# Ledger of designs, part 12: VHH binders against L-Ala-D/L-amino acid epimerase

Target 1, 347 residues: L-Ala-D/L-amino acid epimerase, of Pedosphaera parvula (b9xek4)
Amino acid sequence: MQIKFWPQDLKLAHTWTIASSVTSGSDVTSVGIVQLTDRDGTVGLGEAAPARRYNESTPGSLDFIAKVDATKLSFDNIEASMKYVESLASGQFAAKSAINVALLDGAARKAGKPIYDLLGLGFRNNHHVTSFSIGIDKADVIRKKVLAAEQYPVLKLKVGAADDKANLAALREAAPQKWVRVDANEGWKTKEHALEMIEWLAQDKFIQYIEQPMPADSNPKDIAWLKARSPLPLFGDESYHTAKDVDHCAECYHGVNVKLCKTGGISNAYEALQVARKAGLKTMIGCMIETSILISAAAHLAELCDYLDIDGNLLTTNDPYLGVTAEKGLLSFASAPEKLGLRVRAK

## First folded at step 1 (VHH)

Design e13 (framework vhh_brivekimig_d4)
Fold by ESMFold2-Fast, scan of step 1:
Structure e13 (fold): chain B 347 residues (1-347), chain A 125 residues (1-125)
Amino acid sequence: as target 1 above (347 residues)
Amino acid sequence: EVQLVESGGGVVQPGGSLRLSCAASGFTFSDYAMSWVRQAPGKGPEWVSSISYSGSTTLYADSVKGRFTISRDNSKNTLYLQMNSLRPEDTALYYCAKDEGTYFEWGSSDYFDYSSQGTLVTVSS
C-alpha cells in the first residue's frame, strides 16, 4: 500500500461563527486529504476535518497520518488495519476518520459496490433532506444568509451567544414558515437558562428540535432535568462521541448527532448510529466544514438517520471534489461520476 | 515566491558518499512534505525520496533504499539527502521539490516541477 496526503484550504462563503467558537471568525479553513493505493491500482480517498473543540488541528492530523505505516493497511482487512491505526495514539478522531474512509472506499471498489451497498444499507436518491446551517452573526447578515439559502427547505440556526432572540427574528423576517433546527453548541450554561430559551423557542411552530443546549461536561442530572421538562426534542452532539456514550445520552437526550470526524470514521459511525437506535434514540449525522469526500462518506450512512445535517461542503466556494449532491436540500448520487466506493472523484 | 536552492553535489568515486542540501524560502517549510528527484543524462526524471512535514515518515525509491537517507531541519528550513555507497548509476542532476504534502507512488515524478538549478552528482568509474 502507498499513502499520499496533503492539506486542502477551503474558502467559506461567509465568516463562520458558532457558540463553542469551533471555526469561528474565519473565512478559510483547512482539511487533510488522504489517498491510499494498493498494488492492483485500487485507490481509496479519505479526509480529516479536525475540530478545535476536540483539541485537533489539520497540521496535527497530517502529522499523525505521516506516522501511519501504509504496509500495515489493507483494503481486504479493515478491522485489522484500523486496530493498528487506533493503537498509534489516543484521540486523533479526524485523522483516523480519513484512514477509515479511504480504506472503505478502496474495499468497496474491490467489491464492485458503493459503500452504502457494502454496508447493506442502500441509498434512496431524492429522499434524504439535509439542513443548511446559518451561523451566528448580526441580524442584517443573518437575513442575507437566509435569503441566499432560499432553495433549502430546512435551516439549522446556530444560537447560544449574544442575541439568540434577535437572530431567530431575523431568520423569520426572511423565512416565516421554513422548518428550523436550533443548535446551541453548548452555549446555554445553566439548566434554568436553557429551559427558558427552549420554552421561548417552542412558541415557534416550525422548530423541529434543539441540539446540545448545555455543555457536554454539565452534570448529567441537570441535563436529564432539562430533558424531562423540554417541550422540544433535545439532541446531543458534543455529548455523543462514540457508541460508548449511548447510556449517558439515552438518559439525557431524545436523539444524538454522529459525526465521522468525532467518532473516527464510517465504521465507528455505523456502530454509533446502530447502538443509538437500539437504545431508542433518534439519530442524525452531522459534519464539520468538509469537502465532498467526507460529505459523501456521511451520505452513505443516510439510511440509518432520522435527520441529516451534512452541508459542510455547501458552505465553501472551492470544493475540489464531486460526489453526492444536495439540490434544494435533496441528497442524490444520481449525477455522481463515480459508480463504486465513496462515489467521489476530483474535479 | 517559493525558492529552493540545492547544493552539495560533486565528483565522487564508486562506494563514496555525498550529502546534498536544499535551502528553502518563500513558504512555511515545516508545513510541507519535501522530496528529492533526479534526472540522469538523457533520461526522464526519477523520484528518489520524500519526507513528511514533521520528519517522522520517510519514503525511498527501491533503487536507493538502504543507501540514501532523507532528513530535514525545520529550524533551518533545510532538506538533506545523505548518499552512501554511491554507484555510477546514481550520476544525475538532483532537484529538491516542495510537494504540497504528498507522498507520490514509487517511481512516479509527474507531480513535481523541477525549475531550479539542481546540484550535479557524478560517480566516476
Scores: ipSAE 0.000, ipTM 0.133, lowest interface PAE 18.6, mean pLDDT 86

Design e14 (framework vhh_brivekimig_d4)
Fold by ESMFold2-Fast, scan of step 1:
Structure e14 (fold): chain B 347 residues (1-347), chain A 122 residues (1-122)
Amino acid sequence: as target 1 above (347 residues)
Amino acid sequence: EVQLVESGGGVVQPGGSLRLSCAASGFTFSSYAMSWVRQAPGKGPEWVSSISSSGSTILYADSVKGRFTISRDNSKNTLYLQMNSLRPEDTALYYCTRGTYSWYPSSAFDISSQGTLVTVSS
């Protein structure tokens, strides 16, 4: 097996800000791309989109990938390959995701199947709807972003700052009856404030749920207190990394958001979604700012999800890959030029 | 194949009541949010109400809130719309639709059934 990896800068259409961000807003972000090639010429593609919230960075992800012994990787044995990769370091979820996605891409190509069929899930074109994210910004900028996103039937509004009510009001000026998912990104620091905000939001009849209202490290009794009183469903994002977090999340949330770069790839995400479903939790899959590689990887798990928030590539202007499309928010592989594996190829 | 069959429409006087039913087949009804959508003569379709897969979350359009009640019986694969205090402007073909987001109700819809006609006239 041979491994190639490199950084890829992604240009954002707008400066991106969320409540939990330690960085000032930025118009550029960077991801790591991985390409695995085995002896017979089969290629697999993967991507690492690390988050500072989890103490990860693109240079750190690439440094980890550089330490991986490609001779220990095989498209014919994903379990043993990932057991090796996971043993090399704690964390490194984005880098581990890149290797896992590339391994499954190659394995599925060798099996003559797209990943969704390798997993036994299938995929229904034009059935799954992704939200489109609107970041924290001034009211006039929010209005412009919402108007520019007119084609998308569902918006995800980032909140958790001082202007939360003004930002929703600005969105509603541009889109009075559009479905909205609200993501506080750990921004509401007390259960009392979180409940006040959720009760206010519940007066808007087109809000589907609230994601991560309070910090993931909040007292679980306080989160459970909020869950018991919330008029809207609560989804854990930062609280749900892997299947190991399921019991905590079942006590504290109505559903969970699984992300490939949070859990370490498709294999772990599949387990995390299945375990959450068995525990009675609603499931969704989300993303970071990503190319079509990771967005398509997430789309392969769509049949296990109640909701999809996989719009990371739509927030960029220079995605170098073609894969799943989201015209009018509807996910489709119908026009994907690649028929096997991840169903992604370079532009 | 998803199949939805609406019934219960008819002619009623202003202030009257009607109960619409939607019989669902071809999918696991209890796993999907369901909606009622209507289309008045010469107008585009208008979302009316939605109910989650369990029945615990319910949404209404402002035009019908307080007058209409959506409900479901998962054991019978049936969706209902109880319409009270009917007005001439409620005259429309009424359609039931399966939710696109699985468990949670949405105002998004895709009409694929014949509907049931409700006429409110004196």
Scores: ipSAE 0.000, ipTM 0.125, lowest interface PAE 18.7, mean pLDDT 87

Design e15 (framework vhh_brivekimig_d4)
Fold by ESMFold2-Fast, scan of step 1:
Structure e15 (fold): chain B 347 residues (1-347), chain A 123 residues (1-123)
Amino acid sequence: as target 1 above (347 residues)
Amino acid sequence: EVQLVESGGGVVQPGGSLRLSCAASGFTFDDYAMSWVRQAPGKGPEWVSSISGSGSDTLYADSVKGRFTISRDNSKNTLYLQMNSLRPEDTALYYCAKGWGYSYEDTGYFDYSSQGTLVTVSS
């Protein structure tokens, strides 16, 4: 097996701001791309989209990938391959995701199947709806972003800052009856303030749920207190890294947000979704800012999800890949030029 | 409960040096990236520098590159900022923060529960 990897800069359509970010004013972010090639010419593609929130960076991910001995990787034995990769370091979930996604892409291509069929899940075109994210900004800018996102039937509104109520009001001026999912990104510091905000939001009959109202490291008793009193479902994002967090999240949330770069790839995300569902939790799959490689990888797990928030590539202007599409928010592989594996091809 | 206590500020002449410290408690320190953020009089907050949980990755604002060095001692749960070649424009309250200051949609939460530490470059 041979491995190639390189950084890929992604240009953001808008400068992004969320509750915990004071100077996130960069219009560029970067991801790591991985390509595995077997002796028979089979290729697998993967991507690392590290989040600094989880102590990861693109340079750090690429440094980890550089240490992987490709001769110990095989498309025919993903379990042994990932056992080796996971043994090299703790953490490094984004980089491990890149290797895992590339291995599954190649394995599925060899099997003559898309990944969703290799996993036994299938995929229904034009059935799954993704939300489209609207970041924290001034009311005028929020109105413009909402109008620009008219095609998307569900919006995800970032909150957790000073003007949360004004920001929802601005969204509602542009989209009075559009479904909204609210993500506080750990922005509400106390259970009392979080409850006050959620009770206010519940007066809007088109709010579906609240993601991560309080910091993930809050006292679990305080989060459980909030869950017991919340008129809206609560989803853990920063609180749910892997399947190991399921017991905590079952006590604190109604659902969980799984991300490939939190779990370390498709294999672990599959486990995280299955374990959450067995525990009675609603499931969703989300993303970072990513190319169509990781967005398509997440879409292969859509049949295990109640909700989807895989819009990361839609927030960029220079995605170099073609894969799953989200026209009018509806996920489809119908127009994907690649029929096997990840169902992703370079533009 | 997360607690961050900054120290090491003071008055220094242009070209001088200071070392800031941040003592952290209430969380597993080496699992989290840490940042320094400053606020000059009459200005908004400005991200200065960040360091990964392991200490292997560091990032700096363009205004401080080559002059400031961020580091951490995970055995002591302490974050440091070594500031060299200080300029009058570096005058600000400096805050220790949990997470990355320059990140976007899924960044960490900043805890400014402390007073910060004042750095004044004058004379």
Scores: ipSAE 0.000, ipTM 0.138, lowest interface PAE 17.1, mean pLDDT 86

Design e16 (framework vhh_brivekimig_d4)
Fold by ESMFold2-Fast, scan of step 1:
Structure e16 (fold): chain B 347 residues (1-347), chain A 127 residues (1-127)
Amino acid sequence: as target 1 above (347 residues)
Amino acid sequence: EVQLVESGGGVVQPGGSLRLSCAASGFTFSTYDMSWVRQAPGKGPEWVSSISGSGGSTLYADSVKGRFTISRDNSKNTLYLQMNSLRPEDTALYYCARDSGEYLYWDSEGSTYFDYSSQGTLVTVSS
């Protein structure tokens, strides 16, 4: 086996700024691409899109991948390959995910199947709906972004900042009746404040759920207190890394958000989704800013999900890959040029 | 084992030019986005410019656009900042920083995405 890896710059369709009065944010982000090739010429593609929240970065992911001995990897033995990779360091979930995705891509191609069939799940074209993210920004910018996103039936609104109420008002001015998912990203620091914000949001008839209202490290009793009183479903994101977190999340949330960058790949994400469903939790799969490689990897798990937030490639202008599509928010592999494996091909 | 060593600072008159260099070691330089950050006397840190690992993309703060040029030489593990038309307001300690690569669009906390900055190099623009 040979391993090739490189950084890929992704350009955002809209510029995001941290604090416009003191600094300008970047309109570019970077992911790591992995390509595995066996001696028979079978190629598997993977991608690392790490989260700072978990002390990971694209450069750090690529440094980890550089240390992997490709002779210990095989498309014919994913379990042994990943046991080796997982033994090399703690954490590094984004880099481990890239290798796991590439291994499954190659294994499925050799089996003559797409990954969703290798997993026994199947995939229904034009059945699954993804949300489209509207980031934190000034009211005028939010209105313009919402109008530009008219084709998408569901929007995801980031909150947890000073202007939460004004931002929702701006969205509603442009889209009065569009379904919205709200992501507080640990932004509400007390259960009392979180409840006040959720009760205010519940006056809006078109909010589907609230994601991660309080810090993941909050007292579980406080999160459970909030769950018992919340008029809207609560989903754990930062609180749910792997299947090991299921008991905690069953007490504290109505559902969980699984991400490949948290689980360390498709194999562990499959387990995390199945375990959550068996515990009575609603499930979703989310993403970072990613190419069609990781977005397609997540889409292969769509049949295990109640909700999908896999719009990361839609937020970029220079995705170098073709895979799953999301016209009007509806996921489809029908136009994917690759029929096997991950169902992804370079443009 | 990660090291960043800045050089090229000094005293220059308004309208003058300086070229800063940053020698990197202890990591695979070409896989990291790199940045220049400055801190003026009595002020907090201000991001100046960034360059992607490949050198294919560059970004500049509005205050320096058209005057400063960031570049890198991956064969020498060196980052550069060419500063032209310098102003008294450019007086600061300049730091070379390794970018985490994780400056994602929904992170609103005012987080900085650089690490492994060193002692810095002083640039003084005065008449």
Scores: ipSAE 0.000, ipTM 0.155, lowest interface PAE 17.6, mean pLDDT 84

Design f01 (framework vhh_7ocj_1)
Fold by ESMFold2-Fast, scan of step 1:
Structure f01 (fold): chain B 347 residues (1-347), chain A 120 residues (1-120)
Amino acid sequence: as target 1 above (347 residues)
Amino acid sequence: QVQLVESGGGLVQAGGSLRLSCAASGFTFSSYAMGWYRQAPGKQRELVAAITSGGSTRYGDFVKGRFTISRGNAKNTVYLQMNSLSVEDTAVYYCAADYWEGSDYSYDYWGQGTQVTVSS
């Protein structure tokens, strides 16, 4: 097997950039792309979108990938391949995700199946809805972002700052009846303040849930106290890294957010989602700013999810790949030109 | 309450220098990426400089070699050293904080801005 990898700059959309008051030229993020090629010419694609929260970066991910011995990788044995990759270092979740996604893409192509069928899940076109994220900003900017996102039936609103109530009010001026998911991003530092904010938010009948109200390292008894009193469902994001966190999250939350670059790829995400569901937790998959490679990879797990937040590629102007689409928020592979594997093709 | 408070702006002659400071409170500063943006009248806001939680830096093309971003985690402060200032650098400068690399397409927190005016 051969491995090729390179950084890929992603440019945020001009329309989105103007709404956020950030120029397109300075509004750039970088991901790592991995391409695995087998002796028979089978190609697998993967992507790393590292998070600083886990002490990861694109240069660091690429440095890790450079140390991987491709002769130890095989599309015919994903388990042994990933056991080798996992043994090379602790962490490196984004880089490990890139290799895992590429291995599954190639394995599924060799099997003559899309990944969702290789996993036994299937995929229902126009059934799964992704939310579209609205960041913290001034009221007039939030209104413009919401109006620009009119086609999306569900929005995800970032909160956790002094003007949280004004930000929701600005959204409601532009979209009075749109469904909203609220992400506090660890922003409410006490259980008392978190409960007060959640009770206020619950007066809005179009809010579906609150994600990560308190820091992940908060006392579990305080999070469980909040769960017991919350009028809205609580989802853990930073609290749920891998399947090993399931018992903690079952005590503290109603649901969990799984991310490929947080857990280390499709294989680990599949386990994390199934273990959460078995424990009685609702599940969702989120994302970073990513190309269609990782967004499609997440979409292959959609049948294990109650909610989806995989809008990262929708915010870029230069996604070099074609894969799953999200017209009006509805996920579909129907128009994807690639029929096997990830169902992703370079433009 | 989360606060980002800029200081160090003002009037300076072309060719001069200014050092901007942004004092942060209400969050775990060392875990956040920090950035400086600027906006001139009638223009879009643009990135001047950014520094990750790990210390990696990025600059806008128009300031490379002239400006330096740095952070002092012990003081919860990010700095922008501006050298060889030109009239084109006249703008309101904003401090910004972002917890998640790549997950937020806009910064989580913004300061109120500080005016920098460069005269000929």
Scores: ipSAE 0.000, ipTM 0.124, lowest interface PAE 18.0, mean pLDDT 86

Design f02 (framework vhh_7ocj_1)
Fold by ESMFold2-Fast, scan of step 1:
Structure f02 (fold): chain B 347 residues (1-347), chain A 120 residues (1-120)
Amino acid sequence: as target 1 above (347 residues)
Amino acid sequence: QVQLVESGGGLVQAGGSLRLSCAASGFTFSDYAMGWYRQAPGKQRELVAAIYSGGSTRYGDFVKGRFTISRGNAKNTVYLQMNSLSVEDTAVYYCARDEYSWYGSGFDYWGQGTQVTVSS
């Protein structure tokens, strides 16, 4: 096995801001791309999209990947390969995700299958709907973004800042009956304030759920208190890192958001989704700002999800890859030029 | 302007040793991965060794156990210690700056090269 990796800058259509970064919005973000090549020429492709929230960065992810001994990796033994990779350091979830995705891409290509079939899940074209994200911004900008996103049947509104109510009002001026998912990104610091905001949001008839209302490190009793009183379902994002968090999340939330770069790849995400479902939690899969590599990787798990928020590539103008599509929010591999593995090809 | 200047090449007998140096300027050296590549007559360039900003290293299979790459961030220099040289190691050796790439793809700058000739 050989490994090649490099950084890829992604240009955002608009400056991206969420509750944790209100003063530091960005027009560009960087991801790491990984390519594994077996001795017979089989290639696997992966991507690391690190989050500052988890003390990760693209340089840090690529430094970790540089330490991986590719001779210990095999498309024929994903479990042993990942056991080795996991042993090299704690954390490094985005970098570990890149290697895991690349290993599964190659393994599925050797098996003559797309990843969703290798996993036994299948994939129904034009069945799964992704939300389209609207970041924190001024009301007039939000109105323009919502109008530009008319094709998408569901929007995800980022909140957790000073103008939350004005921002929803601006969205509703442009789209009075559009379904909305609200993501506070840990922005409401007390259970009392969170409940007040959720009760206000519940007066809107087209809100599906609230994601991560309070900081993940809040007292679990306070989150459970909020869950017991919430008129809307609560989903944990920052609170659900891996399958090991399932008991905490079952106490505190109605559902969980799994992300490949949060849990460390497709293998761990599959486990995290299955464990959550067995615990009676609703499941969703979300993303960071990513290319079609990670977005397609997440789409391979769609059959395990009640909701999907995998629109990260749709927020960029220079995605160098082709994979799953989301025309009118409907996910499809039907037009993907690659038939095997991850179902992704370079443009 | 990025500059990479190699030195330390020359003629040695089989079994001998050489140490190559590459002096870098025009960028924040400690932030970048550095590599050594070689090109033998009539062949394409191939990776000899790479060292990343964090200090991790990678080697081509044909030099494992014989060559060692290192860096001196205070001097903006990357080194290649070559031991147990064989006639098959005869090539022009190039220093390259590359944030995170191998196999000749993703290099953004190359040095002029330094000739290493191993006689039998």
Scores: ipSAE 0.000, ipTM 0.125, lowest interface PAE 19.7, mean pLDDT 87

Design f03 (framework vhh_7ocj_1)
Fold by ESMFold2-Fast, scan of step 1:
Structure f03 (fold): chain B 347 residues (1-347), chain A 120 residues (1-120)
Amino acid sequence: as target 1 above (347 residues)
Amino acid sequence: QVQLVESGGGLVQAGGSLRLSCAASGSIFSDYAMGWYRQAPGKQRELVAAITSGGDTRYGDFVKGRFTISRGNAKNTVYLQMNSLSVEDTAVYYCAADLYEWGDSEYDYWGQGTQVTVSS
């Protein structure tokens, strides 16, 4: 097996800001691309979109990938390949995700199937709806972004800053009846403040749920206290890294957000979603700012999800890949030129 | 497995009334939040009304005071009583079911839709 990897800069349509980085918004982000090639010419594509929240970076991800011995990887044995990769270091979730996605892409191509069929899930075109994210910004900018996002039936509003109420008001001026998911990204530091914000948000008829109201490292008793009193469902994001976190999240949240960059790829995300569902939790899959490689990888798991928030490529102007589409928020592989594997091709 | 079948749609004159029914098959209907959504050509799907398993209701501002949602757990049916209909109410109406208190555009289960046309 041969391995190629390189950084890919992604240009954002607007400066992207969330609660954990409200003072350090950026107009460019960088991801790592991985390409595995088997002796018979079969290719698999993967992508690493590291999160600073987990002490990961694109240079660090690429450095880890450089240490992987490709001769120990096989499209015919994903489990053994990933056991080897996972043994090389703790953490490195984004880099491990890139290797796992590439391995599954190649394995599915060799099997003559898309990944969703390899996993036994299937995929219903024009059934799954993704939210479209509106980052933290001034009210006037939020109003303009909401108007520009008219085609999307569901918006995800980032909160966790001083102007949360004004920002929701600006959104409602532009879209009075649009469904909204609210993501605080650990921004409300006390259970009392979080409850006050959630009670205020609950007066809005079109708020679906609140994602990660408090820091993941908050006292679990405080999060459970909030859950017991919340008029809106609570979803854990930063609190749900892998299937191992399921018991904590079952006590503290109504649902969980699974991300490939947290679990270390499709294989672990599949487990994390199924374990959460078995525990009675609602599930969603989210993303970072990513190319169509990782967005499509997440879409292959859509049949295990109650909600989808996989709009990261839609926030960029220079995605170099073609894969799943989200016309009017409706996910579809129908126009994807690649029929097998990840269903992704370079432009 | 929950399946939803809408009925009661059709053509009505402005100022008239229609009652939509949504029959749910499968178990646990009484534990589901139920909703009605509508979609007109060229527009996004929007919430008309929702009702929790406990009977609490939410309405879109454009229909509040005119429409009433109710549920009959014994018959596994949710109803939408539509009064004072206007041409702006013309749309395909979808029934939806979700295990959580309020549904959204990604409800667990959806019906196939029933057409409501309001003539002037």
Scores: ipSAE 0.000, ipTM 0.150, lowest interface PAE 21.2, mean pLDDT 86

Design f04 (framework vhh_7ocj_1)
Fold by ESMFold2-Fast, scan of step 1:
Structure f04 (fold): chain B 347 residues (1-347), chain A 120 residues (1-120)
Amino acid sequence: as target 1 above (347 residues)
Amino acid sequence: QVQLVESGGGLVQAGGSLRLSCAASGFTFDDYAMGWYRQAPGKQRELVAAITWGGSTRYGDFVKGRFTISRGNAKNTVYLQMNSLSVEDTAVYYCAKEGYYDSLGEYDYWGQGTQVTVSS
């Protein structure tokens, strides 16, 4: 097995800001791309989209990947391959995700199946709807973003800043009856403030749920207090890193958001979704800012999800790959490459 | 500072019972989920039972109906009542405290383990 890897800069259509951002705004982000090739020429593609929130960076992910001995990787044994990769360091979830996605892509190609069929899930074209994200910004910019996103039936509004009410008002001026999901990204620091904001949001008839109202490391009793009083469902994002967090999230949230670069890939995300569902939690799958490689990888798990928020590639202007599409928010592999592996190709 | 100390293991005949205890210190016990894992020679560590701070329980399929997890918040102790033991239950049993963000398993903090041996 050979391994190639390189950084890929992604240019954002708009400057992106969320409540947990340390620096205001960004118009460029960077991901790591991984390509595995075995002796018979089978290729697998993967991607690392690290988050500073989890003490990860693209240079750090690439440094980790550089230390991986490709001779210990095999498309014929994903479990043993990942056991080796996981043993090399704690953390490194984004880099581990890149290797896991690439291994599953190659394994599925050798099996003559798309990943969703390798996993036994299938995929229904034009059934799954992704939300489209609107970041924190000035009112006139929010209005322009919402108008530009008119084709998408569901929006995700980022809140958690000084004037969250102005953000919703600007959205509603442009889209008075569109379904909205709200993501505070740990922005409401007390349970009292969080409840006040959620009660205000609940006056809007078209809000589906609130994601991560309070910091993940808040006292669990305070989050459970909020859950008990919330008029809207609460989903944990930063609180649900892997399946290990299921017991905490069952007490604190109505649902959880799984991300490939939190779990360390498709294999662990599959486990995280299944474990959450068995615990009675609603599930969603989300993303970072990513190319079609990771967005398509997440879409292969769509049949295990109640909600989807996999719009990261749609927020960029220079995605170098083609895979799953989201015309009017509807996910489809109908125009994707052959029904093998990840169903992604370079442009 | 987190300390988990297991006790109550030992040798028992098939069909018998044992009660394991785990004394916890170094954290606010009432705020965290607690669990029991086990590891037999040559096997992976597996979840036996878990209990949330709110009292909800979860069990591994192989022990459901035979084992009961409980907690005594006044004593900072979690218990595992093991009934109808079989030779397949022979393992080192570990007490665990829930964590966040770690990609390895359901829990982050572990005790030293206590040996349970079931003879035929």
Scores: ipSAE 0.000, ipTM 0.281, lowest interface PAE 14.6, mean pLDDT 87

